# Designs tried in a protein design chat: VHH binders against p49116. Part 42

Target 1, 238 residues: p49116
Amino acid sequence: EGPLLSDTHVTFKLTMPSPMPEYLNVHYICESASRLLFLSMHWARSIPAFQALGQDCNTSLVRACWNELFTLGLAQCAQVMSLSTILAAIVNHLQNSIQEDKLSGDRIKQVMEHIWKLQEFCNSMAKLDIDGYEYAYLKAIVLFSPDHPGLTSTSQIEKFQEKAQMELQDYVQKTYSEDTYRLARILVRLPALRLMSSNITEELFFTGLIGNVSIDSIIPYILKMETAEYNGQITGAS

## First folded at step 16 (VHH)

Design Z16
Fold by ESMFold2, fold request of step 18:
Structure Z16 (fold): chain B 238 residues (1-238), chain A 119 residues (1-119)
Amino acid sequence: as target 1 above (238 residues)
Amino acid sequence: EVQLLESGGGEVQPGGSLRLSCAASGFTVSSNHISWYRQAPGKQREWVSTIYTGGRTNYAESVKGRFTISRDNAKNTLYLQMSSLRAEDTAVYYCATLSEYLRQFGDLWGQGTLVTVKP
């Protein structure tokens, strides 16, 4: 019934703390990441198909895919965020942790590998010049993933994912009609998202904020916010 | 290193006014979206008002027309001017950036400032 997404889902405007501090620090990184997290949760919640699945299914879906949505958000906003600079600051922080014997060498290797995967993903998306419509549909495809364990309404979730895939195909064929292989090139980027670890994302971007709770535990509270409260805190629109 | 210190609460009669202050250290108030929140006894914390980096403001429907958020960039301080106060405005008031808001799910919430509107 109608398109899965409307034009309002294409706008994905991240505002950064400004001005950037003289020295990038944990607060700037965590505030920037928090803004992206809330923007991504608001984006998902605003989709009528998502709303139609019911509150328990909504929470389960977002718990299953928040890291993939966040990673797509990082790629989409990489230039606005100066993500390369943020990742370089994180690498420097990790090297200081090694010097002070705060982290094991095995853990550092895992985190560095994740950073490399993230940089490569973002670079590949930038090389393809993925536009806002394409990002919106890619985010919808990862949001409506029926493959995660513990989900209810799996057949309806699959139908929404197929609808997102069809609408992406139609958009790419219409908008990039002379680029026969664009859809295939875009879609082959998605498997990399499943290799991203939510625990490492929390370490990279949310260290020092949450204490002994995880983003997974916070998601129900973010999703239950009244729409006016969400808009008041994040978008500046009523 | 980042700190937000609320003050200015107290007892007031219905219809009265108070001005809350939030002194910030470790970051620049004008460079952040920063908000007031409140928690009434026995209720969950709720959003009250936000001032954005560009100076735009927004308010919860329950306080529109009665509360005004502002800042003094020279003093690095956020304010909440409250007028026409009602019994339901009785709460502990907090200021927070978005990342500080996430701390409400751990034991990292500050003391806030208590506003009591007499019956």
Scores: ipSAE 0.014, ipTM 0.456, lowest interface PAE 7.5, mean pLDDT 82
Fold by OpenDDE, fold request of step 18:
Structure Z16 (fold): chain B 238 residues (1-238), chain A 119 residues (1-119)
Amino acid sequence: as target 1 above (238 residues)
Amino acid sequence: EVQLLESGGGEVQPGGSLRLSCAASGFTVSSNHISWYRQAPGKQREWVSTIYTGGRTNYAESVKGRFTISRDNAKNTLYLQMSSLRAEDTAVYYCATLSEYLRQFGDLWGQGTLVTVKP
């Protein structure tokens, strides 16, 4: 019954703290990440199919895939975020932790590999020159993944994922008709998202969330936030 | 370390005015969207106002025309000028960036500043 996504779901504009400071401190990184997470979650909320799944299922879905959505968001917003600079700053902050012997060698390796994977993924997406529509559909495909444990309404989720896939295919065929293998090139990037640790992502980008707060625990609040509050809080033009 | 310290609360009669302050440290207020929130007794926390990096402001309908959000960049301080205060404005008021706002979920919010509007 109609397309899964509309043109309204293509817009994905992240507003960064401005101006960018010379030194990207933990706050800047966390704030930027929070905005992206916030934007991603509310993007999901804006999809009628997502709403149709119900609040419990919605929450479960986002909890399961927030890292992938976030990562796609990073890729999509890499330019406006100056992602390379942010990642460099994160590495610098990690160096401090290393110097303080707060991390094991194995953990350091894991974290650095994660950063590498993240950068590689974003670079690969940039090389593919993924457009806003493609990102929207990819995010939808990731969002409506039925293969996460503990999900309800998996059949419906699968249906939505299929719709996203079909719409992406149609879009690519229409828009990039001369590039026969573009769809395949795009889709083949998705597995990389599953290889990224949500825990490490949280540690890297949300280290400013000091205390007993986790992304997992925050997600329900984000999803339940009133639209007016969201708009008032984050959508203001700078 | 990021810190936001609210002050300026107190008891005021209906129709009165108060000016709240939010002193920020660890980040630049002018570089961030910063919001005021409030939580009345027994009620959910609600968004009150935001001043965006560009200086634009936004307000909840309940406070529009009565409250004014502003900032002093030199002092790195956020303000909320409240006028025509009503009983329903009684609440603990908090200031936060988005990340700080999110961080506060699952944990206790800071002290905030209490505004009590009563005869």
Scores: ipSAE 0.626, ipTM 0.842, lowest interface PAE 0.9, mean pLDDT 91
Fold by OpenDDE, fold request of step 18:
Structure Z16 (fold): chain B 238 residues (1-238), chain A 119 residues (1-119)
Amino acid sequence: as target 1 above (238 residues)
Amino acid sequence: EVQLLESGGGEVQPGGSLRLSCAASGFTVSSNHISWYRQAPGKQREWVSTIYTGGRTNYAESVKGRFTISRDNAKNTLYLQMSSLRAEDTAVYYCATLSEYLRQFGDLWGQGTLVTVKP
């Protein structure tokens, strides 16, 4: 049947706006996040198994896991993005809202905890020194999660997830044979992704430009985008 | 506040040329991947061209060799030089970054600039 992922799926290169502004404004943050979102969705679309699920199932699947994919992307691209700087900027912007009494105490706590979780997750992934192959397989495992409510073809999705897990296991065994428990250490990080709120992520990274448009609502449009347009926007491929 | 304002549209004969402008405010054009899109009457919106942060450019196959995307950093303006125009190039043209593209989903696009190619 062939592997779930190929070497082409390992490549995950995010290009940041350049030069970096002296002050990271909301636009810079939103644009950076948008690029990552597009890249993540394009990556998903490039997987034959994903395509085999059909448009409706694909849409539902991405809607269910986009936050997790996005977060893995943040971790993977943390260095290129200067994620710590971006998060600091976000906090600074939030501080203005706090001072203006636009947020409740509970909401402030939730948002700050979310930022902490994001940073902690990315730091933990960096500490594990996750490589491009491992990220690809982790993203696949997250993408092909059958346990989201309302999904169709859950049996097939589960099979794809198992395949991703097996390929990851084989890769880790081959590449990191001296580290017997590396696979377990990697997989144990995945539950942290489910603890993160998609709504808060959206608010932190996409507010200001998108307005009232939700990521959930635009996912179908992005997934329906013509291949040429998709490539033209992200990689410049013809 | 981020804004993009398209201009330069008009009527032109087949084989003619036209230059569109996209004036940006609230962000730096040279720091972003920015694209031209177009929507013909009764047709879906389509990607036309992109100029990337590093200056690399890309074009839809339908406009390759005829259209040229460029930018003036001093003016913070994006351009689309169109030549050898065809009837099928008739459309409303829009410019957008990726984030602006996301914002405009759901047919929430700005005014754009109309290009009409007719004898």
Scores: ipSAE 0.299, ipTM 0.689, lowest interface PAE 1.8, mean pLDDT 89
Fold by ESMFold2, last read:
Structure Z16 (fold): chain B 238 residues (1-238), chain A 119 residues (1-119)
Amino acid sequence: as target 1 above (238 residues)
Amino acid sequence: EVQLLESGGGEVQPGGSLRLSCAASGFTVSSNHISWYRQAPGKQREWVSTIYTGGRTNYAESVKGRFTISRDNAKNTLYLQMSSLRAEDTAVYYCATLSEYLRQFGDLWGQGTLVTVKP
């Protein structure tokens, strides 16, 4: 069989809105996050194995895993996004609100714990120096998760996940042949993704959508968008 | 806050022309990808055209050669020049950044500008 992913799926270029504001700006954060979401959906949609599963299965898979894919994207693009600066600014604002007793303490503490977990995840991925090939296979492993409720083609999804795991193993062994434990160190990061709350991700990064709109409700529309619109919206000048 | 105000719609004869405007505030049109969308009665909202930060443009196949997207950075305004209009171009037209496009899928809809091409 041919490889699960091609070199096209390794390239993952996020283009940021310009200019970067002097102060934290909801528009800048939401636009940046939207571009990353669309880049992640474009990546998933372009995979032949994903296309082979059919539209209903595609929608179900992405609804189940979009937050995990998005979080991997944040880690991969953290430097381009200046993510550590953004998260630090958000934490400072939330800590100030707690000290002044202006907002619900329980919700703010829950959000701050989530930010800390996200920051730790991104830092751990950066310290492991995860490369673009490794990120692509990690995203494929997350995408082709067969254990989500309501999936129809679980046997085929499981086979695709196993293929992604084997191709990652082969890549790591070939490229990092002197580091016997690299694959294990990479894979132990994945459980942290299941602890990330899609609800809080929406609040942090999609504040223009907070309220009645959830990302999982618009996934079918995002997956049906024209390729030209995807490419233009995400990359701009490709 | 981000605000987008569409204008320039109206009633037009087949083969006629209209120029739509989108006045933006809360961000700069020259620094963002910004698009036109439309929604005809009983149909889903569809993409029409995009202008990118680099100045490149793209169009849906149904409007290529008839519509031209442009911007005036000094006025912070986006335009859609429509010509050779057909009955199937009848729709409410919206401008949006990507984040505003996602917001519109909820229960909050932009006002848009109505274009009616007479039979």
Scores: ipSAE 0.411, ipTM 0.753, lowest interface PAE 2.7, mean pLDDT 84
Fold by ESMFold2, last read:
Structure Z16 (fold): chain B 238 residues (1-238), chain A 119 residues (1-119)
Amino acid sequence: as target 1 above (238 residues)
Amino acid sequence: EVQLLESGGGEVQPGGSLRLSCAASGFTVSSNHISWYRQAPGKQREWVSTIYTGGRTNYAESVKGRFTISRDNAKNTLYLQMSSLRAEDTAVYYCATLSEYLRQFGDLWGQGTLVTVKP
């Protein structure tokens, strides 16, 4: 009853620490990534269907898919973040670590492959010119995935995912009526998200912040934060 | 190296005032969203106030009208002016950006500054 998403769920504006430093550093990368993480969690929390599932189910769902939501956020905000510049700086740092024999060659190969997959995903999304409505529905489809182990209410989660898929279909057909294959081209991009490692995402974007703790274990605390704590976009930009 | 150093804590009587400082190095306070948090003994950290890049401010309901967040860009320093203090304001106070907030989960957050309001 009623649409899964409203216009308020389409807005996804990331503000960066300003100015961008002359030399990119760990602080700038980690602060930018933290802003995106918290914006993504706020976005999920704001959806009435998500709220209707109850706190334990909500938390389990986001814990399972946070990296996919984060990766969609990276793609959506790639230009604002100067993501290609950030990834290039990380690659140069990794190459210098090889020169100094400070990292395992196997680990560096894993991280480089992940960076390449991330860049390829972001490029494919940019080439398709995915708009804000399409991103919102793609995130909802990823969020309401019933196939994660240990979830309760999987039947209701599946119904919400189907609703997101139908609303995306309706939007694409009305907005891109002359492009009969656009929905299919968009949806076939989603499986690539399951190739993204949350462990490596933490290493790339949250290094030195959380010690040996994983992001998925702190998600319950992030979901409980007041919106005003982390997002100035809430006020003054309406 | 990025560092946030809190100072200005101490003991005060109920109804008293105190000004906390947060000296930043390695980044510019005017270019970041920066918040004050506090942690009372045996409780979880709670948000107190945020100043945003554009200078707008926001406050937790429990401190509205009594606390004022501000910054001095020339000194690269954040302030929390506290007035009408009550026993419930007794806590260790921390300043943090969003990334510094995450450090608490790895036991990497600093000591903060202790405010004690006498009963």
Scores: ipSAE 0.198, ipTM 0.628, lowest interface PAE 4.3, mean pLDDT 84

Design Z16
Fold by OpenDDE, last read:
Structure Z16 (fold): chain B 238 residues (1-238), chain A 119 residues (1-119)
Amino acid sequence: as target 1 above (238 residues)
Amino acid sequence: EVQLLESGGGEVQPGGSLRLSCAASGFTVSSNHISWYRQAPGKQREWVSTIYTGGRTNYAESVKGRFTISRDNAKNTLYLQMSSLRAEDTAVYYCATLSEYLRQFGDLWGQGTLVTVKP
């Protein structure tokens, strides 16, 4: 069997609304987040191993790890997104809610801590100067995690995860041979992703989704989209 | 609040033309990727066209060469110029940003505008 990822899986280009408005409203944030989510899912769909798992399994997989993938995407696209500005805007919106007594003190604390964790994670990734290949492999490792409850084909998932890990290792060894412990430094960042609440992430970035819409409920629909339609949404490439 | 209001639908003969409008509020059309979708009775929703940030456009193969997506920034309005209309173009047409599109999976679509192509 060939490699898990190819050079085509390294490209991860997020297009932001332009121009950036002076005031980042909820819609801007939600739209930006939606684009990132969409791009992340498109990326996953483009992996042959992901397709090989079958629709039910790969859907379950994405539902389980979308928050981690999304967070890695935030880190990777932090510059293009002006993530710090977005987060500041989110905090401002949150402050408005606080002033209106819409949130409990405990919830406020949880949300603020989450924002801090998110910023810290992205900063840590920036400090490590993670490149596009490393991000691709990290996303693959996160995507093909067999330890989520309710998954089928866990042996295959594990195999794919191992391939991702091996390919990352080979890449780092080849590209950063002078940095003996780079791989370790990169991998120890992954646990931070598991500490982040998908619920809070959804609340922060996707508040523009009206009603009882959840990312979890939307994921199956996105993954079922025809390729032409899917590509037509953002890249224009069929 | 973000709103997208479709209009311009109606009855037209095959080969005819029609121009749809999508008036946006709560966001700037020129700053976003905006798409047209359509849904015929008993059929699945279909992507029709997108105008991207920067002005690039894309079309479904079924409408390529016949439909033109555009926008008026001053009016914050999206348009779909339809020409050489066919019976299979009969559908309710919707406009949406990506976030709005995603939202529609959890909620009902808006009113849209009905296009009926018949002799």
Scores: ipSAE 0.549, ipTM 0.814, lowest interface PAE 1.0, mean pLDDT 91
Fold by ESMFold2, fold request of step 18:
Structure Z16 (fold): chain B 238 residues (1-238), chain A 119 residues (1-119)
Amino acid sequence: as target 1 above (238 residues)
Amino acid sequence: EVQLLESGGGEVQPGGSLRLSCAASGFTVSSNHISWYRQAPGKQREWVSTIYTGGRTNYAESVKGRFTISRDNAKNTLYLQMSSLRAEDTAVYYCATLSEYLRQFGDLWGQGTLVTVKP
């Protein structure tokens, strides 16, 4: 079978709208987030193990975990995206909305708590100095989660997840041989991802783009996109 | 408010030429990757061409060599020069950034501009 991931899966280069506006622009946020979403979907689709599961299983997996992949992508690309600046501007906008009585206090509390959790997650990943190989394996562990309801190939998915875990362990032990607890510290960050709400992520990063349609409903269409078409729209590398 | 206004469509004979325009407001065309898409009756929308922030271009194989994407940054306008038109090119043409491409799933896209290539 070979390794689960190759060097091509380690590269994760987000291209931003340029230049960054002087003032927060909803277009800039939504465009940046859309690019990250498509980059994350392309990354998942390019993995041979993912392709081996078959179309129905692939689609079900990504629909279930897209928000976790997206959140790992936010952490990995936080500097390039200027994520801290984006989140600060969103917080300021929400606080102005409270003062104008435009939103319920309970909803705003939920959104603010989510932003705080996202900031904490991204900060913790930055403090650990997670490298590109580690991010790639963490995304694979999240992608190949057998725990989602309704999956049909859970034993195979579990085997791929275990392979990702073993390859991460081997990488960390070779590369960080003097840091006995690095693997454990990295893996304990993953449960925070299940605290991230896909509905709030859509509100923060995709507001007004898709009406009443959720991101997980459009994922099958993104995954069916021909590789040449995806590269033509997104990467510019082909 | 972000707004993209397509124009320049019409009827044309096979082998003919048209130039489509996309006037943008609410964002800067040169600061984005921006694309042309088309939708033939009864079919899914398909990607046609992209111009990137740096000015590089890319094309779908079905239009490569026949269509040219360009922009005028001073006018904040995107163009699609279409040549050697075929019946298969009959479609409504749209311009969009990637985030605006997602708007189709919520039925939030505009009308586009119709190109009809006669049989």
Scores: ipSAE 0.336, ipTM 0.704, lowest interface PAE 2.8, mean pLDDT 84
Fold by ESMFold2, fold request of step 18:
Structure Z16 (fold): chain B 238 residues (1-238), chain A 119 residues (1-119)
Amino acid sequence: as target 1 above (238 residues)
Amino acid sequence: EVQLLESGGGEVQPGGSLRLSCAASGFTVSSNHISWYRQAPGKQREWVSTIYTGGRTNYAESVKGRFTISRDNAKNTLYLQMSSLRAEDTAVYYCATLSEYLRQFGDLWGQGTLVTVKP
């Protein structure tokens, strides 16, 4: 019966490689993205409800939703990451390639459209001034999604999702009591997460890092990492 | 492009000492959290030690008190000073940032440096 999330689950401090380089730097982007990925996986693993589902179910949930968690993390950490600057530089590079007629194809168009959708999502979350508690509950709602195929314990997963929704509602009503429609405005943003492509996220943020292997295949290993390593990577200051 | 080159491995007797180096290029060691990992034949890779951007350090329990991680910012080099070496420390040692840790899953990690502690 206790709360799904505690104050320890609200802390989501991404530390960046310092300083941010003047120009697009593959190492900086990949290291920052890796830190966000591990921070997101440690966050999910730290939730007692997640732990209660068992290892097979836990792994299946995260494999199904890692890109949604990552995208919420990008939105939450967009200022620290200077994400809009990074995305603008990537767009400029792609547009220059089109103008010079050196690269063409549906892939460049798909990547450009994905970047625009990601930027619009992050802008909408920033305009709503989504706080750390709200992000934590939103991440829990996407994590405990019972509608992915192949999941076991879907009844329990659904109960946890409903509990996350209830706790978000309670938080918003208490904290933003004069903003009657805040919860509705926040929840309307969630469907956009399902439109984000994990393949394109890997291309944008993990280029050349994992070879032919997808992030979802690596997740079981990330979830098994020692707590001391998470603590050292997550709690350190930049 | 990021390049990490481990060196300094070799054979030592039990109780001996060895200093590993990790020369970095394509990024600055002082601006990153950077770690040592090791892998014994047939075993899973394990974390050994990390030095964080601010200079704070952390160690796996199995090496705490025996190993010291450090860096030389002028040479852009990470070090691992190992002492009181034991047979179970025999492994190939790698240095990595967090993103470089992911490279292991695509077989993209480099050769590392072999440390062999004689029985």
Scores: ipSAE 0.084, ipTM 0.563, lowest interface PAE 5.7, mean pLDDT 82
Fold by OpenDDE, last read:
Structure Z16 (fold): chain B 238 residues (1-238), chain A 119 residues (1-119)
Amino acid sequence: as target 1 above (238 residues)
Amino acid sequence: EVQLLESGGGEVQPGGSLRLSCAASGFTVSSNHISWYRQAPGKQREWVSTIYTGGRTNYAESVKGRFTISRDNAKNTLYLQMSSLRAEDTAVYYCATLSEYLRQFGDLWGQGTLVTVKP
């Protein structure tokens, strides 16, 4: 069997709305987030192993790990996104909500902690100077996680995950041969992703969708999207 | 509040032309990728065209060479010039950014504008 990922899966280019406005409104944030989500899902769809799992399993996988994928995407695209600015804007919007007494004290704490976790994670990834290949493999490891509840084909998923792990190991050994602990340093960051609430992420970045639409609900639609439509919406590669 | 308002639809004969408009408010058209979609009765919604932030355009194969997407930044309006219209072009046409598109999957699609190509 061939590799899980190819060089085509390494490219992960996010295009932001431009120019960046002085004031980042909810729409800008939501649009940016939507693009990242879309790109992440598109990336997943482009993996032959992912396709081989079938539509139902694919949907279940993405539903289970979209937050982690999204977060990895945030980290990977942090500079292009000006993530710090976006997060600051989000905090500002939250502050307004707080002033309007729309959130409970406990909820505020949860949300703020989540933002902190996001920032810390992204900073940690930046500090590690994770490259495109490493991100691709990390995303694959996250995507092909068999330990989510309700998944089918868990053996196959596990196999794909192991393959991703092996390929990452090989890559790191080859590329960073003098840094014997790099792989460990990278992998130890993955648990942080599981500690992040998908609900809070959704609330922070997709406020414009919240109310009648959930990320969970739209995932099947995105995954079922025709390739031409997929490419046409943001990449222009139709 | 972000709003997109489609207009310009109507009945036209095959081979005819029609220009659709999408007036945007709450965001800048030139700063976003904006797309046209259409949904024919009993069919799934399909992507028609996109104009990207940089001005690049893309089209579905079914409309390529016949439709032209453009924007007027001053008016903050998106356009779809349709020519050589066919019966299969009959649909309700919608415009949306990606986020708006995603939002619409919650069955919150706007009114759109109806294009009917009928002899």
Scores: ipSAE 0.525, ipTM 0.796, lowest interface PAE 1.1, mean pLDDT 91
Fold by OpenDDE, last read:
Structure Z16 (fold): chain B 238 residues (1-238), chain A 119 residues (1-119)
Amino acid sequence: as target 1 above (238 residues)
Amino acid sequence: EVQLLESGGGEVQPGGSLRLSCAASGFTVSSNHISWYRQAPGKQREWVSTIYTGGRTNYAESVKGRFTISRDNAKNTLYLQMSSLRAEDTAVYYCATLSEYLRQFGDLWGQGTLVTVKP
């Protein structure tokens, strides 16, 4: 079999609403997040191995890992997104909610800790200077995780994950041969993704504009979208 | 806070023309990708056209050469100029940003604007 990923899967270009306004409102944040989500799902859909798993398995897989994919996307696109500015804006919006007594003390703590974890993760990835290939492979490893409950074809998923890991290893060995421990340093960042709540991520980036709509409920629809419709919205391709 | 209001629909004969409007509030149209969608009776929703932030446009094959998407930044309004209309263009037309598009999966679509092409 051929490689899991090709050079086409390395490209991950997020386009932001432009120009960036002086005040980042909920719409700007949600729109930006939506674009990243769509881009991430488009990326997943472009992988032949992903398609080979079938629609039901694909849906379950993405439902299980969308938060991790999204977070990796945030890290990868942090500069283009001005993520620090977005997070600051989110905090400001939260402060308004706090002032209105809409959140409990415990919830405030949870949300703030989540923001901290998110920022720290992105900072750590930046410090490691992760390149586009490494991000692609990391996303693949996260996508093809067999340890989520309720998945079918777990043996196949595991095979794809192993393939992603092997390709990453080969890439790192070839590209960063002088750094013997780079692979390990990169992989040890992945557990941080599992500590992040998808619910809180959804609340920070998506709640408000989409109301009662959950990312979990949207995922099947996105994955079933016609290619033309999908591309027309995000890639500019018809 | 954010609203998109479609208008301009109506009845038109085959070969006729019609211009739809989408008035936006709560965000700047020129800063966002905005799309037109349509849903015919008994059919699935269909993507029609998108105007991107940079001004680039894209169209579904079924409407290419006949429809033109544009925007007026001063009015914060999106337009869809339809020409050479066909019976198969009969549908309710909607406009949406990506985030609004996502909302449609959990909430009902707005009223949209009805276009009916018949003799």
Scores: ipSAE 0.663, ipTM 0.857, lowest interface PAE 0.8, mean pLDDT 92

